VHH binders against Inositol oxygenase (Miox). Designs and how they scored, part 23

Target 1, 258 residues: Inositol oxygenase (Miox), of Mus musculus (Mouse) (q9qxn5)
Amino acid sequence: FRNYTSGPLLDRVFTTYKLMHTHQTVDFVSRKRIQYGSFSYKKMTIMEAVGMLDDLVDESDPDVDFPNSFHAFQTAEGIRKAHPDKDWFHLVGLLHDLGKIMALWGEPQWAVVGDTFPVGCRPQASVVFCDSTFQDNPDLQDPRYSTELGMYQPHCGLENVLMSWGHDEYLYQMMKFNKFSLPSEAFYMIRFHSFYPWHTGGDYRQLCSQQDLDMLPWVQEFNKFDLYTKCPDLPDVESLRPYYQGLIDKYCPGTLSW
Key: E = the ipSAE of ESMFold2; O = the ipSAE of OpenDDE; V2 = 0.75 times the mean of E and O plus 0.25 times the DockQ between their complexes.

## First folded at step 12 (VHH; framework vhh_gocatamig_d2)

Design n3 (from n1 with D104N; at its last look DockQ between E and O 0.86; V2 from the best seeds 0.78)
Fold by OpenDDE, look of step 12:
Structure n3 (fold): chain B 258 residues (1-258), chain A 118 residues (1-118)
Amino acid sequence: as target 1 above (258 residues)
Amino acid sequence: EVQLVESGGGLVQPGGSLTLSCAASGFTFSSNSMVWYRQAPGKKRELVAGITSGGSTVYMDSVKGRFTISRDNAKNSVYLQMNSLRAEDTAVYYCAAKLYPSWNIDYWGQGTLVTVSS
């Protein structure tokens, strides 16, 4: 549900999604969960990870002409302004894209950035470019994965759904592994902020538990800031660091396993 | 109850070969990913190799080209062929299952010791 400009940029974005929708399979996601499940790639603090964002290029985002770390702080500050009473929510803003560091480790863009969707079942209509990008996905030729529910039971809950691999799922798993002391709302926001077919398209409700539905408004609230905080007015990052370091120390302190 | 039983560990000289086996029970083996981990004394447990239900494999960099993970669904077993063994490969090797729906929760065997020494 991103606005893409026509021309070469659109072609790049489309190519990324074509690759994503071709290669994101149950097997691929399973492999990535094995690969990253031990979180042994790097030991570093959250702030160190934030610093690494500036070395990244997001090929799915046509609107960002500044370092990714600025987007993190912009998002966080937007949330801080709107929700001053929820400091954990401010931190979610800072964290939400940190999973993109996988790109620095050699992961292709289509395995890191972009909208996410459940694998193991038929992609629903609100998935971006759904009509033109899934033709070569081998899972759609597998009777286990080619129906609406695919491998899933009705209303099994999104916690039991295999999401396409990307920065959302990686960071979600990383947070669990490192035992972040954030509320469940934060975990939903991190895991599903790129799941536009769900929180914006209204799809995949057949997989959702009541808990998922209860959490949906939080993901939607977060999305407002993720989309609209990208502006030319860049925050003074250096002045903000002490505040957010305090939040990091509170909820996810020290050297973490990535 | 999930059970994983490793075997095949032992003493081997540098450059030697060894095959580890893991017999699994208590879950639908063919539908789940299997993984070998190892832990050397004083070190953290690390991923060695994994294999998905679809047969795709993952290896840690230091074992690529030397180790091969495979599975036999008919025998509910996963194997680790280790060639060109080095002293740094000395560790307790663990078989693990990543079971749906808790894909990030590993079930572990008791481990088997591999010692590479001249």
Scores: ipSAE 0.853, ipTM 0.937, lowest interface PAE 0.5, mean pLDDT 93
Fold by ESMFold2, look of step 12:
Order: structure tokens, then sequence, then C-alpha cells
Structure n3 (fold): chain B 258 residues (1-258), chain A 118 residues (1-118)
């Protein structure tokens, strides 16, 4: 239930996207990739990171105003009910928003949360608030970045696209750096789950390779559980910890570099 | 073949200055980010400073205000101006390139030693 047209949180959400669409540029994303590329901010376990999200509320979310740590368990449990045979997929639900810890390190939420979009090319119509939030983005005045393809070759593959900086890409790279033993579908879903203009809006197909088309159903399946758990049905987190700690021990054990 | 060649390291007194240089070849220098890392004995390699193709910079907190990274696209070179040097800055300094679209450092130089001592 992504309602961007009315609701009690709309002004906060619009402001977050206005800042995002103004300040996320090719240069900004490149700078963030340098800043966060060494994973030397903190050493902690997955469960410690989940605990840090207890006091984070996602300011880009129009429908929910409660801690992201509950969302992590809600998403994981929704997947577990529907896909009991894929324990790695349950863990994807727990993990997917952990990149939001950057907001607790002083990053503004517009550089952490919300829908992602490619920088370096023209924003497409399904980008939320597209018609009213990009006018101050300096990349639109740069002929290298202002066309449909911008800096990209047709069908270059989303792995070769500079996505706006946020929790998706940070977490994907953190998982690669720490050598998580999850299937490639898990890495892909986490990397692109906030790319709503693509997986839900049908935009940006001109940038997709065959690999992206093959992976799209996985991202769409994950999205069903991400959206479903935004309802206020809060799980008993303490009773769930042993199961998810077992999955953490299997796929991403111990103290990790963040 | 990508080549990154550092120079300018040496012995310097506390409070002194050095300029490190890195000459790059084998890729389109002007389109890519360049990074300086350092590694002190017994420590892990750490980011010192980086510069994007657009000229934006990143610095680790302990060097802000003392170090300046810059690039000269005509010379395919990146520089690290190091002022107000301290004993804690003693390390091997490495030039590195982040080639689009890679997230990881794709290429490293061999390093240049900076020693800060009286």
Amino acid sequence: as target 1 above (258 residues)
Amino acid sequence: EVQLVESGGGLVQPGGSLTLSCAASGFTFSSNSMVWYRQAPGKKRELVAGITSGGSTVYMDSVKGRFTISRDNAKNSVYLQMNSLRAEDTAVYYCAAKLYPSWNIDYWGQGTLVTVSS
C-alpha cells in the first residue's frame, strides 16, 4: 500500500523525495561509492545491526511510522509462510533493509531510504513525484546525462547502471565484501528491491540485459512480501530470534565489517 | 594494461609536508574515480582520500584540513598534498582506481613509503 497521493505522512515523504531527486547525481553517487567502499565503519553481527534499527523510522514511507526492525521480522515471516522450503529467502526478508543503518551514522535519509532510480540518464515517468522533484537536479542540464540512455549503452545490464545511492547498493556491496554464502538471487533481490520504477512501473527496460529479465520475477515475488508486511501485524521478535540466528550462522556468520 | 605508479614518499619531520603523485595509464583516467589508501605496520589498509571524475572529494576524518587530493586529467595524474604531518601518518600509501561500474578497487599501485619521525 504505497499511497503517495494522500495520508498523514505525505509532506515528510514528498520532502524526502524532493531532496533525493535534487541531490542524487552521477557525482554524488560516485562519491558515496568511495566513501562506503571499504566497510570500515563498524564491526558487528547481523543481529546487532537489526537491533540498531529499533530507533529508525523510514521517512520515505507514506504508510508506516514504526521501527524498521519490526519490518525486517514481518517481511521474513511473510516469506517463511509462503516459501517454507527456501530458508535463504527467509533470511533475505530479515536482511533487506539493514543498509538503512547509514542513517544512524549521520547520512540524510534521502541518501539512504526510498525508491531508487538510475543517475546518469533521464528519469522515467514512474519515478515517484517525477514531474515535480527533479527541476533542481544539475544533471538534467548536462547533455551527457539528460537523454533517455544518458551515459549508458542500450541493454548494458543493471549491474552496469549507477543507481541512486541508498541502502540497496550499500547492503549488496557489504554482503559481497563479507562473502555471504547466499544464492545469487538473494544478492540481486536485495540490490534492486527499491527500484520500483523498474520492477513495478515497467520503466528502464532499455537498460536491462537478459539476466535482468530473468531475475525480475524474483524481485517481484520479494516485493509482494515487502509490501504485505507494511500492515500493522507485529511479530513476537524474541520467539523468532533462535530460528533467524540459525540462518545467520549458516549464511553470514559472526562479526561482519560494515 | 592498467598501471598506477606512485612517487613522492620519504622521510619527513613532524609538522612537515610531502606531495604524493600517482601516474596512471591503460584506462580512460578522466572518467574514473581515484583513491589514496594507506597501510601502517600491523594495521589494515584504510581509505585516506578519494576524488571522483567530477572532482568531488572524500577524506577520512583524521586527515581533513591537513591533506588535499587533486587530479590533473591532462597528465593522467592524481596527487595527495600532505601537510602538518604526524607520526600516526607513517604508512605505505597506495594509489588505486575504481573503474566504473566496479564497486571494488580494481587496480592498485605498488605503494610509496611515508615516514614521519624526528
Scores: ipSAE 0.660, ipTM 0.875, lowest interface PAE 1.3, mean pLDDT 89
ESMFold2 (binder alone), look of step 12: mean pLDDT 83; pTM 0.835

Design n4 (from n1 with K98F; at its last look DockQ between E and O 0.86; V2 from the best seeds 0.79)
Fold by OpenDDE, look of step 12:
Structure n4 (fold): chain B 258 residues (1-258), chain A 118 residues (1-118)
Amino acid sequence: as target 1 above (258 residues)
Amino acid sequence: EVQLVESGGGLVQPGGSLTLSCAASGFTFSSNSMVWYRQAPGKKRELVAGITSGGSTVYMDSVKGRFTISRDNAKNSVYLQMNSLRAEDTAVYYCAAFLYPSWDIDYWGQGTLVTVSS
């Protein structure tokens, strides 16, 4: 979970989550899946996308004192130090927030940033601000979506669950569409690194398959770096570019469809 | 087995109108989103319009205000009303479904050709 300080910043964050928890519905996510499903918005390389991160503001993040691209490299380098034998994992660190580019295309913050959760079922208690932000969500008035399981079968697997739309889900789908040659662990990390109710809160186990449970430790491992690599010591990005370009070339080369 | 069958394509003059239909079977139509794609010669397939099970619609920018997607759940059909057609709308139009639980497009029809020419 993210720590939020009281005051104007907290108000901003709360407003974002209120909007998110109001408007993230089965219908909304379905529309976004359709809208972005063809990945026809832009053709660009990963490194070009990384460059675009610096134009973004994350309204859900209280620690926005440096460009987002630095966070990407910090996360990647943290992983690299801890897991030198897993170069794909280093790349996951670099990639994980690239989905935020949707904000540059006009998507509102509540549809891009913040914690994610399953739509189509009742939000569980560990969802941030759960007690004060879902009152106006129309899905909770729908008997199909208002129970614990909602539209889902027990232990159906998270691959069969409709997640709230955001940078996680977008990038996950983008990676699939462009056929990234990363392992399944990478896809889990990308898709669920913002799913704090699951990997930190311990919720939504009723939806999880054994595969999900097996992958959970990886998402948790990634989360350590996502949270704790934000430091005042900014990496020399220019010196790091060749290494990460090599990884990009290995796992997701060339001009990609976004 | 999932089946999607498009119809309604043909030759039309610029500024003309055409309505495409897609008949669906093999899945719970009312619970799934439907989409129209098109592919012009030498170009990539692109999204034209989509409609959710809830009735919300999505359009590509170039067809907004001209095309209308709709559905009839009783007939398991999705439609694309195309007005003010342009030469650049010439393409094979495909019907597809975003099916639960994958929420991906797994099935396509054979397509119907729309030719806009003077």
Scores: ipSAE 0.829, ipTM 0.929, lowest interface PAE 0.5, mean pLDDT 93
Fold by ESMFold2, look of step 12:
Structure n4 (fold): chain B 258 residues (1-258), chain A 118 residues (1-118)
Amino acid sequence: as target 1 above (258 residues)
Amino acid sequence: EVQLVESGGGLVQPGGSLTLSCAASGFTFSSNSMVWYRQAPGKKRELVAGITSGGSTVYMDSVKGRFTISRDNAKNSVYLQMNSLRAEDTAVYYCAAFLYPSWDIDYWGQGTLVTVSS
């Protein structure tokens, strides 16, 4: 589904997914949810976090040629143009990748970036490199986790599925901890925006509740702006800062716990 | 009905040791991760240590090497061995669980007070 070609960026992308698919297990994800559950690593504002992403290149993306901080503003401005009446949605664009800050705290990128997938059940075919990267994952030898449903009940709802650990879930939980006053759609989009096997590939519907099906169009709408922010002109961040600071003051003000 | 009951807190001198216990009931203990959090006066509740169903452990940096979390699935209990206690370890300590199916912390114990003072 997503096409990758040869080259040094492809080698980096494949290596990231090979490590991800080897090491992301039920036990690993459980440990990370414990480790990051108290949000005691740093106190900083949203704009400070955006600025820290200047130092990050996403190793799971073969097309990235600029810092993630510019991607945040590109995504936000794309949403703003298409949905001028939904200021909270503009802010989702700015926020969505901020969980990548974990890579600057020493987390390996395979535990931060890239497409997510459920742990605790058999990976489905639309997972990137599925046929060549899971052979060393110990959960596949565990009968609790190796069937189609694995540890889950049919249609249990994605909120009850243990997703591979990365920036999606970290940021979702950070937003809950800090009590962001965004709509539930915003929280949902951020939590699942990297779940490409589901929202783009059509897999894992056996785990979805009706709520997930109702939210899918929001995730797919967000994905248009995340996927298609390949415009050659980088945004003038300083001219945009006052507008987005206003949204931050409205929905997630001040110094936050990370 | 999920219950988490902590015990073992008390007053101890700096450099001393305590063992905290948490008895759990109302869920399948062996399938869930267990954590200890603490809250000092005027501070937010923070992670101290956690243990997964598979036995992997997590510790905050300030307690690594001094505290040990363990579990006994036959007794539905989780323990926190605290050694080399310091004044900054003074807090109410809470047991909590990551419960299937939600995977979020939904239940907290009532807490047990640890005071480290001369």
Scores: ipSAE 0.692, ipTM 0.881, lowest interface PAE 1.0, mean pLDDT 89
ESMFold2 (binder alone), look of step 12: mean pLDDT 81; pTM 0.807

Design n5 (from n1 with D104E; at its last look DockQ between E and O 0.87; V2 from the best seeds 0.83)
Fold by ESMFold2, look of step 12:
Structure n5 (fold): chain B 258 residues (1-258), chain A 118 residues (1-118)
Amino acid sequence: as target 1 above (258 residues)
Amino acid sequence: EVQLVESGGGLVQPGGSLTLSCAASGFTFSSNSMVWYRQAPGKKRELVAGITSGGSTVYMDSVKGRFTISRDNAKNSVYLQMNSLRAEDTAVYYCAAKLYPSWEIDYWGQGTLVTVSS
């Protein structure tokens, strides 16, 4: 389980998850899906969005307190070394955390960062701090949402599950809106990379379709590279920029709607 | 068959008020989100306000404090109370339904014209 017990920033991390597990409800997620459905906050390129991450530190991370923009390049370069033949996969590394820009638009970090979980059903044991952070969530008092399956049918598929709102789903939907020409595996990895209770903890299989089970190895492979706190070498971003700009031009060119 | 029928549009003076109504049928109204969009001539359709099944609301910045969205689950209806109307509020207003689990708008009404003119 991802229950942190130490780290210089533990109080910040626990507070973030307590707020997340209190306020992320079916109603909250539904409201955010309305709010962000039009992608009308900003017009900018991918590299402009990467630059905005220079101003963001992920408050759900217990070990580091520095901007997330370097994490994007570290992840991308880790993938590039291991999978040199899959240029789209290198780009997944660069892109995967760009939804965190919502925190710079006034969203609280508990609605942007951290591990995700399904709303609308009982949280399962591997959800981080599960035993100590859900007691004030009003959905657990609602018989529609408090059982193992809650509002969902067995094996309905994760595409039909309302995940807690955050950077995964925002970015996935932004990529769909802007018609990125990446493979379906890329979209899937980005959409579910923060769903640790599932891809690492083994929970929520009762909600999965066969398609989700087929995609799980891709999410698990991506997770190996999503280790910015354990990769201390700083990438030379300016020397890397031409390569990644080339991938952006190929798969998601120009000024995009955010 | 899903149907969304708007009513209540018309001509009003700046500073005036108008109530739009939308009657819904053909789906479980109480379990789903309802939204109002508008489209001014030559412009893209834009979100005005939304309301979830749980009653939580969203408003675009320019209407916040002036417009109020509400729903009546017994009548399968959603309303938009529009106060302090301005010329820039002139548009065709569309009722829309957002059905779980879809991200996209599932159903659109035919629209009702609101004209704000001195």
Scores: ipSAE 0.794, ipTM 0.923, lowest interface PAE 0.8, mean pLDDT 91
Fold by OpenDDE, look of step 12:
Structure n5 (fold): chain B 258 residues (1-258), chain A 118 residues (1-118)
Amino acid sequence: as target 1 above (258 residues)
Amino acid sequence: EVQLVESGGGLVQPGGSLTLSCAASGFTFSSNSMVWYRQAPGKKRELVAGITSGGSTVYMDSVKGRFTISRDNAKNSVYLQMNSLRAEDTAVYYCAAKLYPSWEIDYWGQGTLVTVSS
């Protein structure tokens, strides 16, 4: 749940979500999975990707007036301070928004940024602007996708749920494709950190397996840092690079397929 | 067991046309996305075209306007119409089923060779 200021900024945010909630369908997500599934758009290192974040504008985030790469390092450092014993968790902080690079490749904002939700089933009440943004979604006119469970079986597990396309899902799959040596908790954090209806709203539990529930506290823990590390005090990125490069080398080294 | 069988490959001159077919079995064809890939000698396998269960299509940039992917659910088949073929289109073409919820693991056919040469 994000706080949005009224006015032009709110209008922009609302427009983005309206587009998202209109066009994020089973078919759309399936198409994007085909399009990006080979990870053939670019070969680059994690640090190169981090550098690309500064060219991005997140239209769903009203709170950031500094380069996105700073947010990545802020998040990572916040985690590092709170969890010094988990260096993989520090890296998750750095990585979590790297999927936004899709915007640089021409993807619209509503297909990259913002809160995520399961497609293929009825959106639940805690989805942001749920009452005013889904009326034009064609999936809600399809009996396969318009019920609470939609195309899913009870407690099928989130690994078997088709999430709206965005930086979370893209990066999650990218990490799998490139065989990142991170723990399962990291993959959950990356895939679901924008799934606010779940980790904050308490919705979509009918889709969750026990594993999902066990992982939920980790996603919630990550969310604390994602939300609250955004401050005017910007980190000295250059001084931090060696440390995080070391983590990159440990868990996701070399030139990767994006 | 998932089975995919490609056909239609062969030798064609530059500027020529060819239609590839893929017959699928062992899964609910109509509910899943189908994809054509190709692999040229010494190169990595690359996406050529894909079609969702809903009928939406995806193409690699180099084949846009020349290639058309289509499907016939009644025949459990996916097709690739290739027009205006170029030498650089020479490759083994593979049919793949992108079964949900799998992402990185597709099911593949044996491939069919397309050679574009004068």
Scores: ipSAE 0.839, ipTM 0.930, lowest interface PAE 0.5, mean pLDDT 93
ESMFold2 (binder alone), look of step 12: mean pLDDT 83; pTM 0.828

## First folded at step 13 (VHH; framework vhh_gocatamig_d2)

Design p1 (from m3 with D104E; at its last look DockQ between E and O 0.82; V2 from the best seeds 0.76)
Fold by OpenDDE, look of step 13:
Structure p1 (fold): chain B 258 residues (1-258), chain A 118 residues (1-118)
Amino acid sequence: as target 1 above (258 residues)
Amino acid sequence: EVQLVESGGGLVQPGGSLTLSCAASGFTFSSNSMVWYRQAPGKKRELVAGITSGGSTVYMDSVKGRFTISRDNAKNSVYLQMNSLRAEDTAVYYCAAKLYPHWEIDYWGQGTLVTVSS
């Protein structure tokens, strides 16, 4: 998984990341936060959103090209099996990619999918394709944003860091806006599950607070399921719906603002 | 303390123009995004227009081509030029500061009423 050196989808993946790393700037992220911050695009339930994922193709995925809704249930069931005592964690599995619905609203893939990274500071070495994709990013020409810390103070905490815009950040904000009753661990998983430079690459520690470090194992735990639950064996979604609807009703019920 | 004071609201005929102003204080204006919202009677508050510290703008679809948001950092002010006003633009317009990093905590002015009526 996550083969960025070979494969039939490599060119597509690289193109997406090139666009991402070119256009994801402090200004861009700020604009998107304004644009989506009112969550006025759609009113729908979680299950309706899950259904919308069937029409999505993640162009940043080098390994598979299959409907995201199945991945959602696969991830959730993997978590359920490993952590039967944490039903909220099962739900996180189901939810984690729902932010990709932005693509259905016309948002380009490079603003929706793929690995995330902090904007407003120099990209670190573990960012995928970092040696060949940031040359045209205008922020790197700005002295405010071109140093290791950039606009940030040491150990300011990831909560105070502008992440590249994508499904992670969008859904995180959506969850907060709609007041999901999930634990803080869930919010970290959602917001940072695509932040591979951090949870896998070991980078950006200079930005992390102790809280971030305390939460890191949770994000890493989630990542195990996000990566390794992708398989040709598709879940029986219909049989699973009642269980997950129950969780939805418990933690994020009703018609929500997207 | 963050303060936002809107002005410029009033009665205008359909097709008319109006410019709203918002004077900001209590934070580093030039480093933060500013947003105009509006709330019509019986309706929810909605995004009208926003402008980033970098000068990028966002508009709701219904006001595109008619409204223009701008800012003057030297005056700590944000403006909303409204042209070709329609009856459906009638609302209380609010200026908001979207202060980073706490996006969930927007700061609001008291609002200014815009009435579009013949």
Scores: ipSAE 0.878, ipTM 0.950, lowest interface PAE 0.5, mean pLDDT 94
Fold by ESMFold2, look of step 13:
Structure p1 (fold): chain B 258 residues (1-258), chain A 118 residues (1-118)
Amino acid sequence: as target 1 above (258 residues)
Amino acid sequence: EVQLVESGGGLVQPGGSLTLSCAASGFTFSSNSMVWYRQAPGKKRELVAGITSGGSTVYMDSVKGRFTISRDNAKNSVYLQMNSLRAEDTAVYYCAAKLYPHWEIDYWGQGTLVTVSS
């Protein structure tokens, strides 16, 4: 999994990351946070949003080429089997990619999907395709943003870092806006699950606070199910829906603002 | 202390124009995003327009092409030029500041009333 060296999907994946690494800047991310901060694009339930992902194949994913809606249930069921007593964690699996619906609203996939990285400082080595995709990003010519720490203080905490815009941050903020009753670990995992340079690559530790160190094992545990449950044997969604609807009713009921 | 002071609201006829101003103090204005929100009777507060420190703009769909947000960093001020006003634009308009790195609006002005009526 995460084969960025070869495969039939590689050209699409590289193109997505080249565009992402060219266009994700401090200014771009700031503008997107304003644009999406009112959650006024649509009113719908969680299950309606999951159904919309039937129309989406993630162009940044090097491993699979099937609709993202099935991935949501695959991830959730993997977590359910490993952590049967943590029902909120099962729901995290279902929810984690729902921010990808922005791609269906006209956002280019490079602003929605893929690994995230901090804007406002120099990209670190474990960022995928780092050596070949940042040449045209104007922030690297800006002395405010081109050093190792860039605009940030040492150990300021990842909550104080401006991450590249995409489905992680959008969904985190949507969950806060709609006041989901999930534990803080759930919000944290959602917010940073695509930050592979950090949670898998070991980079960006100079930006982390103690809270981030305490949360890292949760993000890494989630990553096992996000990464290793992808398969062509797609789940029977209709048989699973009653269980997950019960979790939705518990933690994030009804029609939500998106 | 951070202060945001709106001005320029008033009564205007449909099709008319109005310029709202917001004078800011107590923070580094040029490094932060500024936003205009509005709230009509019985409705939630909604984004109208925003402008980043770099000058990039965002508009809600219903005002795009009619309203223009701008900033003057030398005067620590943000403006909203409102043209082709409609009755539906009647609301209290709020100036707000988004301070890095926060997502949420950190500071709000008191609001200025815009009424579009014959």
Scores: ipSAE 0.648, ipTM 0.871, lowest interface PAE 1.3, mean pLDDT 90
ESMFold2 (binder alone), look of step 13: mean pLDDT 83; pTM 0.831
ESMFold2, look of step 15: ipSAE 0.602; ipTM 0.857
ESMFold2 (binder alone), look of step 15: mean pLDDT 83; pTM 0.826
OpenDDE, look of step 15: ipSAE 0.870; ipTM 0.947

